# VH-VL binders against q9lj97, part 2

Target 1, 262 residues: q9lj97
Amino acid sequence: MSQEEQPKRPQEPVTYGDVFEVSGELADKPIAPEDANMMQAAETRVFGHTQKGGAAAVMQSAATANKRGGFVHPGDTTDLAAERGVTVAQTDVPGARVTTEFVGGQVVGQYVEPRPVATAAAMEAEVVGLSLQSAITIGEALEATVQTAGNKPVDQSDAAAIQAAEVRACGTNVIAPGGIAASAQSAANHNATIDRDEDKIKLIDVLAGATGKLAADKAVTRQDAEGVVSAELRNNPNLSTHPGGVAASITAAARLNERADI
Key: E = the ipSAE of ESMFold2; O = the ipSAE of OpenDDE; V2 = 0.75 times the mean of E and O plus 0.25 times the DockQ between their complexes.

## First folded at step 1 (VH-VL; framework fv_masavibart)

Design m11 (at its last look DockQ between E and O 0.01; V2 from the best seeds 0.00; counts 0 for: pae O 11.2 > 2, placed apart)
Fold by ESMFold2-Fast, scan of step 1:
Structure m11 (fold): chain C 262 residues (1-262), chain A 118 residues (1-118), chain B 110 residues (1-110)
Amino acid sequence: as target 1 above (262 residues)
Amino acid sequence: QVQLVESGGGVVQPGRSLRLSCAASGFTFSTYGMYWVRQAPGKGLEWVAVISFDGSNKYYADSVKGRFTISRDNSKNTLYLQMNSLRTEDTAVYYCARAPKWYSFDYWGQGTLVTVSS
Amino acid sequence: QSALTQPASVSGSPGQSITISCTGTSSDVGGYNYVSWYQQHPGKAPKLMIYEVSKRPSGVSNRFSGSKSGNTASLTISGLQSEDEADYYCSSYTSSSTLVFGGGTKLTVL
């Protein structure tokens, strides 16, 4: 009669690390009801509804279990979700549209939607045999941002994300004088003093030819993407990433690179 | 009023050098990307060179790469094109153009004629 | 000599609509929404008519519209007028962080 067991009661909180591939402080946090509500709102904004089996559904289930177990209360939110946000972003990369879901700057969900090849870089990769298995680099992901957000005025959030990307690409803790991050920070500082949006420096002015401007480059990893997302979120007043921006492009590249065959 | 005024054009012999200037006024020069675009007599438009707002990014058309150098002086609101090793096929009207975004030119100068002939 | 393909000429009568095509590849027109159109009258500098595929600068007549399908961008001029007679050039950003122009199209108002 084991099959006629009483309804299960949670004996331990369901944490982010129990249901998502997240690390650090977030992994040990019980999923709270307001975290789940924020993700549900973000998914509805992007998809027009909450996704079945998406992060919002997983988080709502976990938060409900945690409430039942007495580990969280209605209206509770985790400190990391409150401080660093809950975001859903879409990015176009060569051959795909990637939708990425974040809590506290860490990826909790991703969807890859195939698209026709859109760039010469993707076409060149297809033609060159060894490039069929090559990973997308940080420089390539930065250049992809030109396609989706090249006309966006550079703000401090963009500059921080670009700095994180350059540091990760070069394996150094300082930005290069006259490099892409230095240019991005200069642009953000100039734009802060400019009243008219049309007079502001745009992302394309900074990111065009990014691959050639980096002193070193590397394949984008999930850890690289988390660092770039964290930098963009931390420097945005709304604690969000720009759809199609730097963090979104780096995250899309990391997702594609997770596949063994690119 | 946005104004771009090119100068420095003239007649030169092949293999010689020439420096073009573009004086900008009526806008915040230091926040704009700038282009040189040329047009040979009776021919179409050909971009020559582009420079980012701070001068950190510069790109050239293959036909002029290694011979031409684009530069700017934001303190003087001036764009330059240094043209070395000139060839007869460099003969064209050279336009200075403002690019609020890298890919479109919302204002053009009147152009300056460069004639490379023996 | 240009990378983008435009018809050498198009013509129409006053009040009619005409369309000028600009065909590239997935590395330029097909890959980016950064297509511009320029009008040039004889002896004058070019004037920006359309940017970002379909956007008009202030002061450009709403008779001018732009669109894109795959690797082909199009400029449409409705209610054709004699002053529209000019050369029209398309341009596109490329994956090499450069620009390419079309060969130009001469519009004749019959």
Scores: ipSAE 0.438, ipTM 0.776, lowest interface PAE 3.2, mean pLDDT 84
Fold by ESMFold2, look of step 2:
Structure m11 (fold): chain C 262 residues (1-262), chain A 118 residues (1-118), chain B 110 residues (1-110)
Amino acid sequence: as target 1 above (262 residues)
Amino acid sequence: QVQLVESGGGVVQPGRSLRLSCAASGFTFSTYGMYWVRQAPGKGLEWVAVISFDGSNKYYADSVKGRFTISRDNSKNTLYLQMNSLRTEDTAVYYCARAPKWYSFDYWGQGTLVTVSS
Amino acid sequence: QSALTQPASVSGSPGQSITISCTGTSSDVGGYNYVSWYQQHPGKAPKLMIYEVSKRPSGVSNRFSGSKSGNTASLTISGLQSEDEADYYCSSYTSSSTLVFGGGTKLTVL
């Protein structure tokens, strides 16, 4: 190329909002060196290594640029990352293991790993004329949560996530009184008065047969996953999602569907 | 303490209807899923229908779809099975069962016999 | 017909250990940890002995234990007693969101 100019220091900090699809206070925070170190450690604990081109690598690059520009110093940690944490969670779905990465309770990365756990299910689906290679629907993703979190007691964050999913599947904001969201809300309200988990209503009680109870269904998109994650996060006092839960399953489905498009 | 008492069984001709009831006591009925399970004479167990705790979800075995309807009245602590268009192969002892977990039946009634014959 | 295969009968002597198998597929026994076992004496209602593969309800003797390997679940009864003579059924949650039973196994204590 004819232009051989040497780069200068960045004119403004690289924030979480610049490199990740995050919102609120986190979006305007500069990415700090210790944030990146925390993500690298979390990825290493889960994968045994740092993911190439993953969230930790992006954060390390951004933190290096911010240090070069004088916006952060070695050892700096963003308040939200220090207070609410940096975590990595894994969810198994048919044909894949999905890993979701969080900073301050918000998703910053997701990875899919093909797994043989669904090999027999794929063959059995082919026999009845179904293919696991086809797009995963919102109803199917909700039912997949039974495998990963079916014995979890239903709480308000689950009910919110299920409502967001049903609204997106049906294309309306009107919640059917006998729908899945209504049952989840009823279960969450009931469970709030119950002490023993074994006596509580569980996710399997609400989500089993979800595809047959939705008024309509659709392939999971990235936008659907973002909405469901947001609903689960906003309705959890800890500002986190449950690993293997509703948001995790919807996110995994969106990632699998997106991989087929690429 | 937990009790389930079925009633409404009897002898009936093919094509007729029967309604089974299951009276529940000793637990908070409205927080438990409920099942009907049947056992033909000399045969094994076959689940027939399940209804969620609030009645919003109902599922049926293929052998009874379109003919049987499960329902519940949580104000009366009663589970029902409406059986229409009865066939000889519906002859069985019918049990109601409590499902505190979707996949297990921790308490069963003593059963009520339904005999479908000419 | 039956999604879960059990032997039709097994026999054992008092004090012996006996195992009853329940074989399904990756779409039920192999894919989920929601296997249950029921004991049924003649003319009586079934009784839950094992749930979630290996858990015992309160009041069930620790002589009863459950396990699974691959697509096969097993009920083991140690220290057989005459009162254990009954029919035994396994059940499993399936990928079709249904429950299925095995065909049943008649246990005879000789």
Scores: ipSAE 0.007, ipTM 0.491, lowest interface PAE 8.8, mean pLDDT 81
Fold by OpenDDE, look of step 2:
Structure m11 (fold): chain C 262 residues (1-262), chain A 118 residues (1-118), chain B 110 residues (1-110)
Amino acid sequence: as target 1 above (262 residues)
Amino acid sequence: QVQLVESGGGVVQPGRSLRLSCAASGFTFSTYGMYWVRQAPGKGLEWVAVISFDGSNKYYADSVKGRFTISRDNSKNTLYLQMNSLRTEDTAVYYCARAPKWYSFDYWGQGTLVTVSS
Amino acid sequence: QSALTQPASVSGSPGQSITISCTGTSSDVGGYNYVSWYQQHPGKAPKLMIYEVSKRPSGVSNRFSGSKSGNTASLTISGLQSEDEADYYCSSYTSSSTLVFGGGTKLTVL
């Protein structure tokens, strides 16, 4: 009689931080069933279906586990999700379509699909209402990337995106020695000589304190996002972005700023 | 005006090598991804290889992987395709194409014919 | 990757409207709005006519339009002219981050 080892009841809840690159209070919150439902609804609204392996699916799995563990109950929602919402925003920018998924104002998923330069008419982004009190700056968006993709090895696409961001922030095409762009390029070049990802320079190493490293900063605009996305996509034909990557973060910031009418 | 001019095509025997060139003008070459696309006689279009604007990323169709090498010299505004171990099925007109993004080609060269025959 | 499916040939009289279909799967045409159409005259290089399903590059006649429903993209040519006689190819981005072409359609103007 093989004692079917009863699946050990999870001793700890699955939190947002366990499954997503999030930080702060949200990272420690158990994923709740209604959060997952909200994301599922949002994905369905934007994509027409839930994404396989997307945020909704991950959240559903986590919420189910949490229910089994008794950490959450049917109908539960996190306060952050309840207060700030669960949203999926899709924007067509010149050269790309960007989809960003949010829980409580933090990015939990980002997708960038390369496309030819979109005409202004295609930019009907269904902006789901995130109210930001203040405009997010390029520097802040870059720092936010540390939270969402800080452990990503720096590659040439990242370096190009960061350079584009710096140029737009500072209003100059001159790459400052020791600036973020220069650092990113150096990191990318170095990483190209390294075989093991563990030994590579990470985005956190470059973008930490980005707001203080920029000679100038400004609120992220759609045009800024377009430029950064274009730079990244021209560098990498893989057409996939790491969730919370540079281009995605800048794009997310732009969208948020537009919604806030800031 | 954007111009792409392919060269280097010709008749070669199977197993031999050939190098194609594409001279670009009328735009900032170093800011665009570039493709090679080929068309066999009487057949459709097939993408062959792609290279990023700075040459840092390269991708190949399975049919040519391991045999063909795409490269570029941005200082010369030139795209290259090194073709090794050529096969009869590689017979085609080879086009270079500018890709503002990876899914569409807004400018094409006139193509250069490569014939692989015994 | 299997080529997108196009009719081998279509025909129409001057002044008529014709439609060329391009059928793929949910992993390409149905999954993305990155369908392009190219026109190719005999002995000439392809020309981009439509991109992103329905967008026209500058200089392309408004007689050319594109649409998509499900896994099928369509190129419509209105007011058919003799100069429209050519081969037409569709392409689509794929879930494998690659490009796939259709087999091509020969358009004859009667």
Scores: ipSAE 0.000, ipTM 0.498, lowest interface PAE 11.2, mean pLDDT 85
ESMFold2 (binder alone), look of step 2: mean pLDDT 92; pTM 0.924

## First folded at step 2 (VH-VL; framework fv_masavibart)

Design x2 (at its last look DockQ between E and O 0.01; V2 from the best seeds 0.00; counts 0 for: pae E 11.5 > 2, placed apart)
Fold by OpenDDE, look of step 2:
Structure x2 (fold): chain C 262 residues (1-262), chain A 118 residues (1-118), chain B 110 residues (1-110)
Amino acid sequence: as target 1 above (262 residues)
Amino acid sequence: QVQLVESGGGVVQPGRSLRLSCAASGFTFSTYGMYWVRQAPGKGLEWVAVISFDGSNKYYADSVKGRFTISRDNSKNTLYLQMNSLRTEDTAVYYCARAPKWYSFDYWGQGTLVTVSS
Amino acid sequence: QSALTQPASVSGSPGQSITISCTGTSSDVGGYNYVSWYQQHPGKAPKLMIYEVSKRPSGVSNRFSGSKSGNTASLTISGLQSEDEADYYCSSYTSSRTLVFGGGTKLTVL
């Protein structure tokens, strides 16, 4: 009688902080089944299906584990999710569609899809079946950040991330005096002297039109994302990346580019 | 050349306090996060505390939380670890480490031995 | 935080290749590409050998390589030399915004 090794009951619940880059009270909350169901419904509404490896799938897996551990019960909902909702929103920006997934007002997923500029050349490419899905560029990813974190005051971690992005886009460590990196650093320095967040310079002020502000641009790679993430982490007192922020946007772009084999 | 030099170690009785210092040179100290990592005799590595580049954020291992305080003086290029209410299990070589990234240490000091014994 | 799991010891002959595993969870090794490897000789401070799963710092021999699959990271040492005899530690960034170390592996060169 082979003693079926009873799957080791998880000793601790899977929390939002375990699977997502979230902060505050949400990070310590066990993922509940109804939260996952809400996300699944939201993804299905927006995409027509649940995303493989997306937030809904991750949440379902976590919730299932938590049920097995007895940490949550069927029908349970996290208070923050119940109060603030679980939502998936899409925003069109020049050259891309940005989809953002929220739990309790915090970003848990972000997707950037390039939109082919219907140039005459794209029509010809459709005929040849070569869906030249253009890889998402660093500039486009930076612009997409405006949609998810545009109202965030610029801080040193943002400035560092933006600088890393610009360096990688341009292939040079030289910060252009009128570049996005310089602007971001100036904004961060200024904001450090301002007490009220409402009076601070926001990411939208820096990253709007980022594609036109870069001296050069390129498709986002995993290496680029790692570099930007590292820069943001190194300069973030919270030792984390900002959900929906610069590093998150670049990471999302990199993942999409990899999936597209571009 | 990057250098980190720990000092302040010694033999102390349980319940006593000790302050460690780490003198940094050869790099812009104020732009790097710093860690204390310790190693008990014959044991593995254990992170103790971390401090951000500007000292605005500090984190501690659960084993030392409430007893140890990490700090830095960027004007002196020095990292500190104030250790209070020392226990026998705190006996270890204490290393300071530079963290260009929060998850990686590229330079380590030679360590300073702290022995807590009755 | 529970330590990452490493074998207590590994051994190999000069010229051989050996691999040291580091097993964590989806909250650390499996969740991030922020795995590092450190070499420590007796009575010495640790030395960074690999960072971000597979990147080598300047001055580290190309005999050292890193990889990751799922929740397990691996350090491979090719062309084993006597000087490679040391303790090896893995570390990973965690979802708790800190890092965790492995228990360490003693490498013996026979």
Scores: ipSAE 0.014, ipTM 0.515, lowest interface PAE 8.5, mean pLDDT 86
Fold by ESMFold2, look of step 2:
Structure x2 (fold): chain C 262 residues (1-262), chain A 118 residues (1-118), chain B 110 residues (1-110)
Amino acid sequence: as target 1 above (262 residues)
Amino acid sequence: QVQLVESGGGVVQPGRSLRLSCAASGFTFSTYGMYWVRQAPGKGLEWVAVISFDGSNKYYADSVKGRFTISRDNSKNTLYLQMNSLRTEDTAVYYCARAPKWYSFDYWGQGTLVTVSS
Amino acid sequence: QSALTQPASVSGSPGQSITISCTGTSSDVGGYNYVSWYQQHPGKAPKLMIYEVSKRPSGVSNRFSGSKSGNTASLTISGLQSEDEADYYCSSYTSSRTLVFGGGTKLTVL
């Protein structure tokens, strides 16, 4: 009498918190099939293919398990993924191209590709196997936002996030005249009187060249990211952060710095 | 009507300085980024410098970095290009261009000719 | 400074369609959707025809269209007319936060 042991039904859904370092409401959400399809499309748009072992692959595996267990149906989309989107963004920082993957405004994947700066020092270090690493700074993270949200009109939540970042980078709680925060506030005030988004001042107009405009700079820490996220949230009528925006970019930089132990 | 009018071009000797200006009208100057773009006689377009809407961000082509300075006076609706240590290679028509987005120029001036002759 | 490659010249007959190419790298045309095209008639300032790869400013004829594939952007002019005879320049935002132009293409209407 041979008994074939049947595959056990999954007893619990696979959530974003089970497979990614995410928090809040997203962490409890079952990974849905359309979330995975959106990530695959986003990865393909940026890379020309899906990444082996990347976020889309993890989400597809989780969504398949969730379908088999009856926790989701084909075509289901998590409300946070539908409302805030699934995004894959690339940006250049000194010495690297960083690809960051977002679901609902939270980082679920990150890839770093070294990019030599074409200097004698960088070439010499690479030849002898030295690690040319430096922590991503607040200024660099602000400037990286141009890639993911450069065409976004500047609003009060952006201005607040940028101010929080500049204050932390410079170590002073006063807003310097002619600084990035001053420019962002001016842009937000102006934009409040403009109806057409195409006529508004955009994040690229404020953030391009942020590294050269800050009086001082520092590596992004988790505490910095928490402060910037808090500022963006408090000043957004929808109590949310913008996918690929200022808070998202600072958070991605903090995560990268932590994983590199810089 | 959006108008951009360049002035200050002329003939100068190498090593001398020249200041170009661009008078803007017909739009809210203080909300637009501004560019200088040049075109040597019979040649193509070359980006020279850019300044953000409030003057807080400035960038230069490598060929002019350290010699040229872009600036603006939003109270006078005027864009400037200070050109120091001029070289024969700087001979060109210089255009002032409006940039509602950092990467596109929707209105251009008529240009002003700078000739650097030795 | 020219970082983007365009053919030196292109020609077509009235009523035909022509395409002008603009080839860069993954650090500019391939990496960003910030490609623009400018038309310049002799003795005149350039005029913006296409921005963000494929968008037309108000007042630009729908005969002008833009696209890109990989590291190459393209400007297509359909229903070619004699007034389209001009020089055409592409430009792109770059990873170094600068902007570059192509070398230009002379369009001749035969």
Scores: ipSAE 0.005, ipTM 0.468, lowest interface PAE 11.5, mean pLDDT 80
ESMFold2 (binder alone), look of step 2: mean pLDDT 91; pTM 0.913

## First folded at step 4 (VH-VL; framework fv_masavibart)

Design A01
Fold by ESMFold2-Fast, scan of step 4:
Structure A01 (fold): chain C 262 residues (1-262), chain A 118 residues (1-118), chain B 110 residues (1-110)
Amino acid sequence: as target 1 above (262 residues)
Amino acid sequence: QVQLVESGGGVVQPGRSLRLSCAASGFTFSTYSMYWVRQAPGKGLEWVAVISFDGSNKYYADSVKGRFTISRDNSKNTLYLQMNSLRTEDTAVYYCARAPKWYSFDYWGQGTLVTVSS
Amino acid sequence: QSALTQPASVSGSPGQSITISCTGTSSDVGGYNYVSWYQQHPGKAPKLMIYEVSKRPSGVSNRFSGSKSGNTASLTISGLQSEDEADYYCSSYTSSSTLVFGGGTKLTVL
């Protein structure tokens, strides 16, 4: 006889796998309030606001339901999100800007924005599909990072991501002497001793010509992207990836390869 | 004060070889990418070769690929350009340039003239 | 031939503003924000005037400014002075991880 009823508590938690195309341990984890807060902060940093219908909105709704159901508590964070981070990354590929959202190294959201085409030549290049006609390779994704983060000083997280990319491209477990990963590690080590940012070695100095520097190359897969993201996250003091950096570019390439009719 | 001093230019016959040097001072040479850029008499600028800070990455203009070799000795703060199989169209002033970023040159040497004549 | 197109010459009177264009493709000027401009006086080495499309090195007058729209970068010189008479070259990073220069523009201060 009451006209005001409290919403019933959920019978089971809303997990990452319930709302996102994720796998492994993350898929079975209830979405926690601090995970959602981290994603909202990351989206605000990249977009200037929380993206409508984006991962942050989905995660906030799920975390609220999970709190109401008693499956998580305010301030809780998923172990994978705490260890591997919650990030939003942008990368530019020919014809598009790709923004990718990650939790624990796995993609939970992606937005593809076609680049404005100002000239017939730019339209012609886009129509030919320079990178979209065929699968994007690891070397090509590394070179795309030059466009989005070429002026970034090389740090240890960049070096780790580049090492993971080289290992995956070449199918080896060791860094090639004089290879791109060895150069990235040398740059990161040098930069740690340099005070002026302007004097530091930049990503472009390492990644320019990456396709030609790799002993072997391959089309980027989702597993390749997960490995590169994991390496960058674990070697960053803040457990985050750089927007437009190596992990972002590799992840965008993997996603485009999955969506394209290759 | 940043200083780049080129040497090794001169007059050579077609088909011969020449080695250019660039002595760098006033900065930490080992952290900078370095370029060779040339300019034919009365013509525009043309990049020739680039070398990364550690020497692991080297790129050449198509016109010199296979004939020229760029190298560096970070212990001596010196950049080199080995020019083989010289052609008359290689006649130019060759500049050594410092690149704090792969895509721009903030300091240039005075240049050294290479004349390839028959 | 260079890949980047510049006008062969431009001219202006003292105090005027002039603009020099630099046109490439989506694989160089259009694809990257890595466009530089160099000034060269007769018998001298080039001097960096603008880098990363619009940034000015220390010691370069604020009369010099750079911009880009699509595949075309522009160098604008305001308050033109006799000492600005020189050759101007643009350059851009390319998708081949190389660098390309424009053909150069001779600026004459009338």
Scores: ipSAE 0.374, ipTM 0.733, lowest interface PAE 3.7, mean pLDDT 83

Design A02
Fold by ESMFold2-Fast, scan of step 4:
Structure A02 (fold): chain C 262 residues (1-262), chain A 118 residues (1-118), chain B 110 residues (1-110)
Amino acid sequence: as target 1 above (262 residues)
Amino acid sequence: QVQLVESGGGVVQPGRSLRLSCAASGFTFSTYNMYWVRQAPGKGLEWVAVISFDGSNKYYADSVKGRFTISRDNSKNTLYLQMNSLRTEDTAVYYCARAPKWYSFDYWGQGTLVTVSS
Amino acid sequence: QSALTQPASVSGSPGQSITISCTGTSSDVGGYNYVSWYQQHPGKAPKLMIYEVSKRPSGVSNRFSGSKSGNTASLTISGLQSEDEADYYCSSYTSSSTLVFGGGTKLTVL
């Protein structure tokens, strides 16, 4: 379908590749009004408003220019955005909040917002609890997902949840190059171009051995679970989490850690 | 048509090294996990090593861990197995196998024989 | 590494049904629905017959079926034919994110 579309010349539309560091088919696509509206809605869900200077603002400006040039119409949406989503993932970590914006599974924005650190007493209470118990770690919870959803095709909601999990496990404010989150994003991007579910990269292909792949690991807390759930939810067009998926496994781990000694 | 062609097998002495290659064609190599699986003469199947589609995950059977290294070159559609410190018990036919999922192999090569003898 | 337990041999007559068992633990066969079965004729590479406990690849006869109960997976071959005579291997994903194979079963068609 998109193979039948051709760029207009000599006057050309503003494409994703013109304003964002994206590749493949998305880079050549004119930014459409509904793509911008979806990002604006996603940012409003996450930030409570459209983020100034964020991807939504850039996309709205590009879509407006494209409408003026006659390249797109008010109801148009890019096939990639419609089929593969326009999403925002947000993860809280000690001292920071990380927000990543995606179109069609590719990153179009990432922001790190410093957050006030908890008092020493509150932080010490959490750390003592985690260090003294045989607690389920983030890596272990990710590996548990293999049992419940290992054969699920990786989509952008899974990739967002895995990114949130890695950031929280490692205590860093960025994902590791070549790490588990980068692998999940690569899988989601590839799967977006595949027709048959049987041919798609599965969660097991990313999550097998997750504990050994994380640069650092930690016991799952309620706050970790909330961040992972939020990331998966916001990156699903239906605003839902997958039963037995990443968010579900992290949530179960947090509850079990909270109910230690049964 | 999916094809996997192993090469690099032969007769080597204990303690030596050998490198196996598997040339893949007929599919998008960069999107598949790949395995090396071996079979000693008259014995059963034993998995040796696995590498994920993007090369980020590598796992080894305990019997070869620390001696064998799996790698891939997605630009050349080629899988490799570097075998160091070879032992007589490493004597086997080595198969290259495509894994569309981490836990199953839908296509196998014809195998290459590695004989480790003094 | 411990192998999954399969009978060394099974036999049947043409037209009959036979079943091959594959027994593991809760950390492999019992814990995951990721059991595969492979057929190997003498001098040939193995061929995938069943994956994910009960699913058949395209081109595999519907005479081959798979199932699982607890820690034991089973391969059933109905309407047994002479060309079914081969070695059969099961495999399973493990909680260590690795694979384990069964010891293999020689099927003889009498």
Scores: ipSAE 0.283, ipTM 0.678, lowest interface PAE 4.8, mean pLDDT 83

